# Ledger of designs, part 13: VH-VL binders against f1miw6

Target 1, 251 residues: f1miw6
Amino acid sequence: MPHFAKPLLRNIITRNLFNSIKKKQCLQYLQTLRTLQYDGFTTVYFGETDIPESLVTGEDFSDGYYMPTPTWCVVHAGGSQGWVPWKYRMFLRDELCIKQEDNLFFEFCDVVKKAYGKCAIVVKERRRQDATRPKEGKETEAQAHVPSVVNLTSVTCCPEVAKSYGHKLLTLPSPYNYLNPLDSAWSSLKWFIINNRKEFCLQSVDGVYSYQYILFSDLISKGIERINLSKWRTITTKVRRWENYYLGKLS

## First folded at step 4 (VH-VL)

Design w6 (framework fv_acimtamig)
Fold by ESMFold2-Fast, scan of step 4:
Structure w6 (fold): chain C 251 residues (1-251), chain A 122 residues (1-122), chain B 106 residues (1-106)
Amino acid sequence: as target 1 above (251 residues)
Amino acid sequence: QVQLVQSGAEVKKPGESLKVSCKASGYTFTNYYMHWVRQAPGQGLEWMGIINPSGGSTSYAQKFQGRVTMTRDTSTSTVYMELSSLRSEDTAVYYCARGEYYYGYSEYFDYWGQGTLVTVSS
Amino acid sequence: SYVLTQPSSVSVAPGQTATISCGGHNIGSYSVHWYQQRPGQSPVLVIYYDSDRPSGIPERFSGSNSGNTATLTISGTQAMDEADYYCQVWDYSTDVFGGGTKLTVL
């Protein structure tokens, strides 16, 4: 359902997202974010998305067979100033990770500090792993169990680390996807993959379908580059309008 | 190849309703939004609304709210646009057009149907 | 609702560069898309996201968008380019089209 029309957005919001607890959490998030923005913090949305190789190969979802298809996790960040000038990360979910880099978030905080100054770093509330344990290579047990640490699947985000660089780490309450511009950017990336995968796919002469990792990385990079500054401004302006609507309704 | 094939021309009287179909092929029907755009004779393009073929959710331009209904049939990869309470100013070519999938919005139209001419006259 | 303004017509000689403007308040903060419509035919996407070109569209088509004006540029204009051109934005509520510009190649 398109949520860009104001009357339709109101109807969707009041259905299931604005019960007393969820309304309070969202209002607190928005008020905190706006206070930080007024104090000169640059807003940066940090997150991840899953790209199964079947999205690239064009497997028909109607065949009903879910063979083990490698899934790539892409980690990046962006905002009204475009993509952060930080190299996006990509890793396979199903592979054993020899070493998880604990310093990625430190590097990220340093990069955005140098690029934008103090930032309000927004990450999604993680709810997917409530019932499931991390498998080998996903994250350490210690990191997963630290109460003040916000974990993406691939990167541990620590509020104290962000603070040491002058940043503030905010958690966007689930399920308010319409308040996260990064979700729109991920949709654009996936659409680009669907539309351009034919140019990058190879089929083995042995009858097995194989996609070269180098070509896959190039496809992802090109898709990310297509989400230019103008696109990011459009996306973030849309989010800003929804934030203003919600704040006006609840304040 | 992507193809959108629309139903044939219609002649209607004021007060009647119309229903135009748009059959999609050459791609996964539920991976893209579908828009409806009309063009009165000698005039420009006017956006009417959008449907998500996956869930069936819709959003309409305010001018058409209450008169337009968009539906889809996933078994036939077909989108429908119904417009009621027809007036002479509804005389136009009606197009379906495929849009990018952005979880609640779609910005541009990469493929268009051939158009359906609807003439409303007494 | 958001309003896009285009000139009604532009005329160029074959081989010259045609420039078609699309005016809108703070249009540089929107993404602009451009369509070509030949008489009796459906529109065809020629530029999307300000400057990107779909597969199959000649490289002589280019676009830009800043401030209050977006521009479609057609270099080395050919007779086959004679058509109506529409700019379009999504204004966070609806998709909005400009009034269209008739390009004549004399």
Scores: ipSAE 0.000, ipTM 0.419, lowest interface PAE 15.6, mean pLDDT 78

Design w7 (framework fv_acimtamig)
Fold by ESMFold2-Fast, scan of step 4:
Structure w7 (fold): chain C 251 residues (1-251), chain A 122 residues (1-122), chain B 106 residues (1-106)
Amino acid sequence: as target 1 above (251 residues)
Amino acid sequence: QVQLVQSGAEVKKPGESLKVSCKASGYTFTNYYMHWVRQAPGQGLEWMGIINPSGGSTSYAQKFQGRVTMTRDTSTSTVYMELSSLRSEDTAVYYCARELYGYGWTDAFDIWGQGTLVTVSS
Amino acid sequence: SYVLTQPSSVSVAPGQTATISCGGHNIGSYSVHWYQQRPGQSPVLVIYYDSDRPSGIPERFSGSNSGNTATLTISGTQAMDEADYYCQVWDSSTYVFGGGTKLTVL
């Protein structure tokens, strides 16, 4: 049936005690999402992706003593209506360690409210192991019982802010990333970069940082623009078929 | 430039074992799943299996289960395909192929090795 | 076991439009990829995810997928397009290829 289900081909080593809990969380997520859709909420997938400069330049660090290449974080959102009419953001990863942009989620909620009305905003839980493991001490233990806040690396997503605009914020459990059409869009963007980076780099190695940034920014913009309304409708329809499959099997 | 370079042609007798290598370059080896696909003379493409170079996890087509083994060496960015108990029907060109997007989610094969001809004859 | 059915051969005159079908039950719910293989060469990805074209593949190559049939279309067919064409999908836990179609341009 749906082309995203690769449970046996995914990295399945050992399942921990939370595997059955994650399945229940996925069912709850799907049921909540469908209920919101029936109630007139527009589904919008909000997320980020990391683009290493090595992906753009084609540099290989496999030999000698090397330095890791800088990584850019791109933030955008989309759904069956296409990319949201919100200016996507791009941040240098090292700068995010110092200051995350506040108010971006506030601005995002306002923009999608004006464009679509009430939205079901879907974000992924963090991929990293440290994002799912509780810290030592009672503070993280207390948070484990109450936390409804989910943070992207670049943006703090507050459920109360979403609610103030009439939205609902949903978190998609990590093992079910294939239920997020944004991941398809991000993969298309990265492959566009790989196939078109040379067309935007017409100079040797003497380009000024600002000039290289302009070329990089243009490449990203072209890649994002390539994912048009028709493409979004195709990928969201395929995600919906996966959702229907799991709802049918789990109900 | 992204490329996959395979080991040279092999001539084998029935009952022997085969080991083909595929060396990757021009990208982060551990970020892309690798497949093995074979093609008998004058016949179509047949999928054999997949390996995740990061964790080493594998999955094989039912037809080859028990005869095929896929491994990788991250230090040399190389994947290997071993096929045992060779029969004349195993005469084929064997290809390694990379998935289009990283992280094992895309199912299309964008970069292919040049192929390794394996002849199994008495 | 999912099966993809392709015609064994298609013949067109130079400059004509060639259409190669790939049949499968409810194939419109799958993502279909297409490969071109010239004699003695490795396969080349020409269409992915039903209708997307990789960089370097001419615009005369296009694809569609709906219902029970996916289609590869080659407009203004040239002699260099002579090759075997394979459709491919992912089904559950395996990767399925069609039997291949030999395109002859004469």
Scores: ipSAE 0.000, ipTM 0.421, lowest interface PAE 15.4, mean pLDDT 78

Design w8 (framework fv_acimtamig)
Fold by ESMFold2-Fast, scan of step 4:
Structure w8 (fold): chain C 251 residues (1-251), chain A 122 residues (1-122), chain B 106 residues (1-106)
Amino acid sequence: as target 1 above (251 residues)
Amino acid sequence: QVQLVQSGAEVKKPGESLKVSCKASGYTFTNYYMHWVRQAPGQGLEWMGIINPSGGSTSYAQKFQGRVTMTRDTSTSTVYMELSSLRSEDTAVYYCARSPYDYGLYEYFDYWGQGTLVTVSS
Amino acid sequence: SYVLTQPSSVSVAPGQTATISCGGHNIGDKYVHWYQQRPGQSPVLVIYYDSDRPSGIPERFSGSNSGNTATLTISGTQAMDEADYYCQVWDSSTYVFGGGTKLTVL
């Protein structure tokens, strides 16, 4: 079934892992996570993915026909127990969505506490859309530690909110996103969309396929459902093997 | 090495406006939030607000909303805090302080400026 | 609004252990940070996230946080530790400081 990494991608990931500042940061992350797991914390990976409407329509605009494509944001969480028993969110990337998600992380923390007890909630480090010209090789450990992305459609994950429910919030360093099983889940979702979109699109009279929110949300729901407990266990087992590899002695 | 260098002491009259600067060096200016915290003579620390130097977005404590404005200049790695309609109660040492984006947002103040004494008297 | 309560002063003999408390409703559910401010100087971060020490802060500084009380502990207290100590948390939409504790080493 699913493959975690191709040989070429594995080599690219390995090169990034051996960046000196980020390697130290990753080892600290892994040690902290492992300590929490041994202290009885359930590991939950929380995040989002962007689904451009072009992934659903599959339209080719190469004939000089151009149209801006709206992007949908899907927010969910999962781990070795499968998807968390929390209703995933899906919303259009626009300013109106900001107001509606104000208390979403509170609800999430409450739900996973009731389902799993205390959790180690892992979120990805997000890098800024950088207009800065940083000096190569001059980045400090403190600078490497800083996620610097303002994400208009992301849920604000507050460590105090997590702690008030008995959880710990951890940030996974950006070069090591392959240690996040949620990224494999998102890849599976996008693959499902690409291969099943035609069955969920409304066919117009002219033979041009279009979709409605209801049909689009059904496609997304079915894609999420296909990433079942068995698949999650496989993905998280592979991640744990990678974690053990990097915590061990390297030649 | 990280340094935050603030502008010099100010003497103001009630009703005037104050503008304090904080010049950052030793790190990438746009990768850390900057805060302003004040301390009245013999009193404790009071948080005033935060600015994201990258986009210029700000958030202020309710007590200062409508009187305080925070801005930045990325070309000089400098943050500014402007406080209007000054009162004698605004007499304080004003500090800029840096916070990392660590495990969430705006958690702790790892480096502080030397402080700017502002005296509001007639 | 959320309130942090600290004793106004704590006295300790040189070489002994000083304990400074920071009280708050369910403060154990929040992350507590501690700052040292010597007379006429800027605050300096001495403990963050309840118990972590920044680089350059001696091992004799430690912290804990549970229930309704966070604690800063200074073992082998020295004259140079004389300062005001402030605890700090984030609550909802603001940063809250305690009133400060004056540590005297006599």
Scores: ipSAE 0.005, ipTM 0.424, lowest interface PAE 15.7, mean pLDDT 77

Design y1 (framework fv_traxivitug)
Fold by ESMFold2-Fast, scan of step 4:
Structure y1 (fold): chain C 251 residues (1-251), chain A 122 residues (1-122), chain B 107 residues (1-107)
Amino acid sequence: as target 1 above (251 residues)
Amino acid sequence: QVQLVESGGTLVQPGGSLRLSCAASGFTFSNYWMTWVRQAPGKGLEWVANIKQDGSEKYYVDSVRGRFTISRDNAKNSLFLQMNSLRPEDTAVYFCARSEYSYGYEDAFDIWGQGTLVTVSS
Amino acid sequence: QSVLTQPPSVSVAPGKTARITCGGDNIGSYSVHWYQQKPGQAPILVVYDDSDRPSGIPERFSGSNSGNTATLTISRVEAGDEADYYCQVWDSSSDYVFGGGTKVTVL
């Protein structure tokens, strides 16, 4: 079967994926991460994913009618050691999310310090947002802490907080998606939701089926649980291969 | 309901060009990586090209690089494969396929079209 | 992964178990997906992420992946399971790789 044979190494530069600034940022990120790993830091990827209710219900909005769907934000972290021994967080994207931000990262840093010692905490680079929210006064001046505009999480990840626990906070440049194992974990979670939603979507309440009684936390918890240590090792091995590839091409 | 329909396959002379189309319906097309997979008569499956949700990343199997171009039009829920400098070895049924993962990188193909036959011969 | 090795054919009697292997160096570190293809038809995803099943696929289909071998197991085989089966991985150095396919004959 000749069609399955392929060259082992591909030149990603020929795919036109890099600009000079991001290449330098990626190389610096990888060199810093490897140095920290050599110095005994445990690598932990911290992030979030959005689970719109339409993913659970399977609704199609292709008709052009605007139908806002509530979105659940799931926050967790993991690495080659599996999911961190920290209860994942799940909440609707609204005022509640903003108010919960300040304490979660402090708690997270404490938990991983106790579990692993010093950690290299990796978060995604955050695109700068337009700072105009005239209808919501709670977002203006509500955060007393110095927020990191380079983080993609709804949870404020402050480098100074990480440092106070002996950790190092690293930002992964945005175009290097394959260097983030959480993206694979989140994809697996969403795949699990899509394939198991029929078993959780319909509940008989007073003789009527209703999506309002979907237990999102149970569905999400089951999906997270199925991303076990073995799967995390597979995911992080793939990431390590991409890291080695980029180090070879960018050096 | 969820459906992918390929079109454009026909007989083409060696060195010719052809554009394949894939029409998607029943799902939010812009949320998925899309892929072309081909199968030569009596042979196995071979990945050809894939494209990210927003069209920003495109990848090709080595044998078609520089000859084939994958593209998409999210407003029309359509995927395309522009094939240039066709060779007899490109003769195959070309399948349009969806990757289940809506974010991150693609991994598995959960929905496939029926395929469209491209024959490259004199 | 430049190569995924599958046996060209497997014969199985109705009601018995068919096992289709997919061999690759350290394939246990990859997520393996399995497709069923009947003559003249498009492939259908039957197992993803080593061992999970899409909605609508019977529980008779299961998978495992460890070391250098991934396996698709079809229990209580039915005549309708007769088809070609392909394994597939995503490899960062070579993108998508399909196995050569295994023809399952039920007799």
Scores: ipSAE 0.006, ipTM 0.494, lowest interface PAE 10.6, mean pLDDT 77

Design y10 (framework fv_traxivitug)
Fold by ESMFold2-Fast, scan of step 4:
Structure y10 (fold): chain C 251 residues (1-251), chain A 122 residues (1-122), chain B 107 residues (1-107)
Amino acid sequence: as target 1 above (251 residues)
Amino acid sequence: QVQLVESGGTLVQPGGSLRLSCAASGFTFSYYWMTWVRQAPGKGLEWVANIKYDGSEKYYVDSVRGRFTISRDNAKNSLFLQMNSLRPEDTAVYFCARSEYSYGYEDAFDIWGQGTLVTVSS
Amino acid sequence: QSVLTQPPSVSVAPGKTARITCGGDNIGSYSVHWYQQKPGQAPILVVYDDSDRPSGIPERFSGSNSGNTATLTISRVEAGDEADYYCQVWDSSSDYVFGGGTKVTVL
C-alpha cells in the first residue's frame, strides 16, 4: 500500500481549496492552534503510518509468485521539540481493528503533560476502517455499512481524556495534510528503510518469527532515531511556512 | 545502474503525431511518479506532463492539454508520451525524468534521461 | 500562475563564491530544487528541498529559501561548475514551475 504520495496530497488540497466547509475548517483549525500556542500550549502531532513488510524485505515475488506481506502500523508523536519522550507503538494492521488499547492515549497524555505541560495535540482527520464486529449468526449485510469518516487515529484519542490532563485535542482537516509535520517524518522513515534494508538482509534470521520482529523493529527504531531534533526543526519550519500561506490565502 | 533512456524523437510536420518512449532500469519503476520535461533549442526547461506511479492520475501543462497523453506500462518499465496536433512551438528536446517517490518526501526530479529531439517543421 | 525569476548570467572567478537567486511571490513557502545543466547534457539535481544535497554532490553547493527569494550558493567555484542553473518549485495551481535559468561563467 503506497502512502502519502506528495503530488497526490497537494492536488487534493488544490481541488478542495474553494470547498467552503473545508476552507472554514482549515482557517478555524489554524486560528485555534495559534491561539493555543500564544497561551503557552506546546504543539504535539500524534499519528500513525503503515510499513509493509515488503518495504523492509524488498521482495514482491518468490519464484514469480506474488505473495502479499503483512503491514505494520507505527504510532508516534513529535513536534518542534523532536520526538515526544514516549515509546512508539507498532501493531500488525490486521490486529488493530480487533484489539483496542484504550490505555495508550491516557498514558500518552500523562507523558506529554510531564514532559511539556499543557499541549495542543493535533491528530489528522482520517477515514477509519470499519470496526470488527462480534460474530453472530444474525450478522447482516446492513451492519457492514457503518460511516468510516472520523476525527481520530487508529488509536482512540478522546477529547475528554486530553482535557482531563489540561490538553486540547485538535483535528487537522484531511485535505490540508501538508500542515502535519508527521507526514514528512513518516516519509523520511520509509526512505531510511529503503536505503538501509540491505544491512538487515545480511543478518541471520533462521526462520524464527520473534527474531524477524526484532529485526523489523530495530530497523524502524533506527529510522525513527535518525529523524533527530535538527530534522524536526526543519520539518516544523516548513509546516510553519505552509500555515502562513494558508492563513493568508483563506482569510 | 539507475537509468532512463528516451527514444522516438524525429522530424514531424505541423499537425502530425508522434509517440515518445522512455525505458527505465535500475530501480522499482512502479514506485515513482514519472515526468516529461522539454527544452526548446536555446531556451529553458518546461514541465510537460506527469503520471502517478500506478497510472491513475495524469497532469499536463496548459499548452499541451488535450493534445498530449502521458501513459506508462509498469510491467515493461516504460513511460510514453503520445503527441497529437503538433505545432512548431512543440519543437524541443524531451526529457524523461523520475519525480515523486510514492513513499518519499521530495517532489524534485532526481534522475533524468539524455533526451530525444522532436522537430516540428514543414 | 507562479513565475520564477533568475538572473540570466553570473560571472565568478575560480575559488570565489557564486550566488544564483530565484525570485517568486512567497517562494519561502515552497520547496525549491536546483538543477545544473552542461551543454548537450541532461540536467542534474544539485540541491533539493531548499538546502538538501543528493548523494555525490559536493558540499560546496548549498541552498536557502526565505520570503520572496531562494538562493543557490556555490563556494570555492571550479571550472567544472560552469553550466546553466535552474530553480524549480511545485505549485498547487500550476504543478511544476522552472525558473528561466542562469548561465554561470567561470573566468
Scores: ipSAE 0.006, ipTM 0.451, lowest interface PAE 12.9, mean pLDDT 76

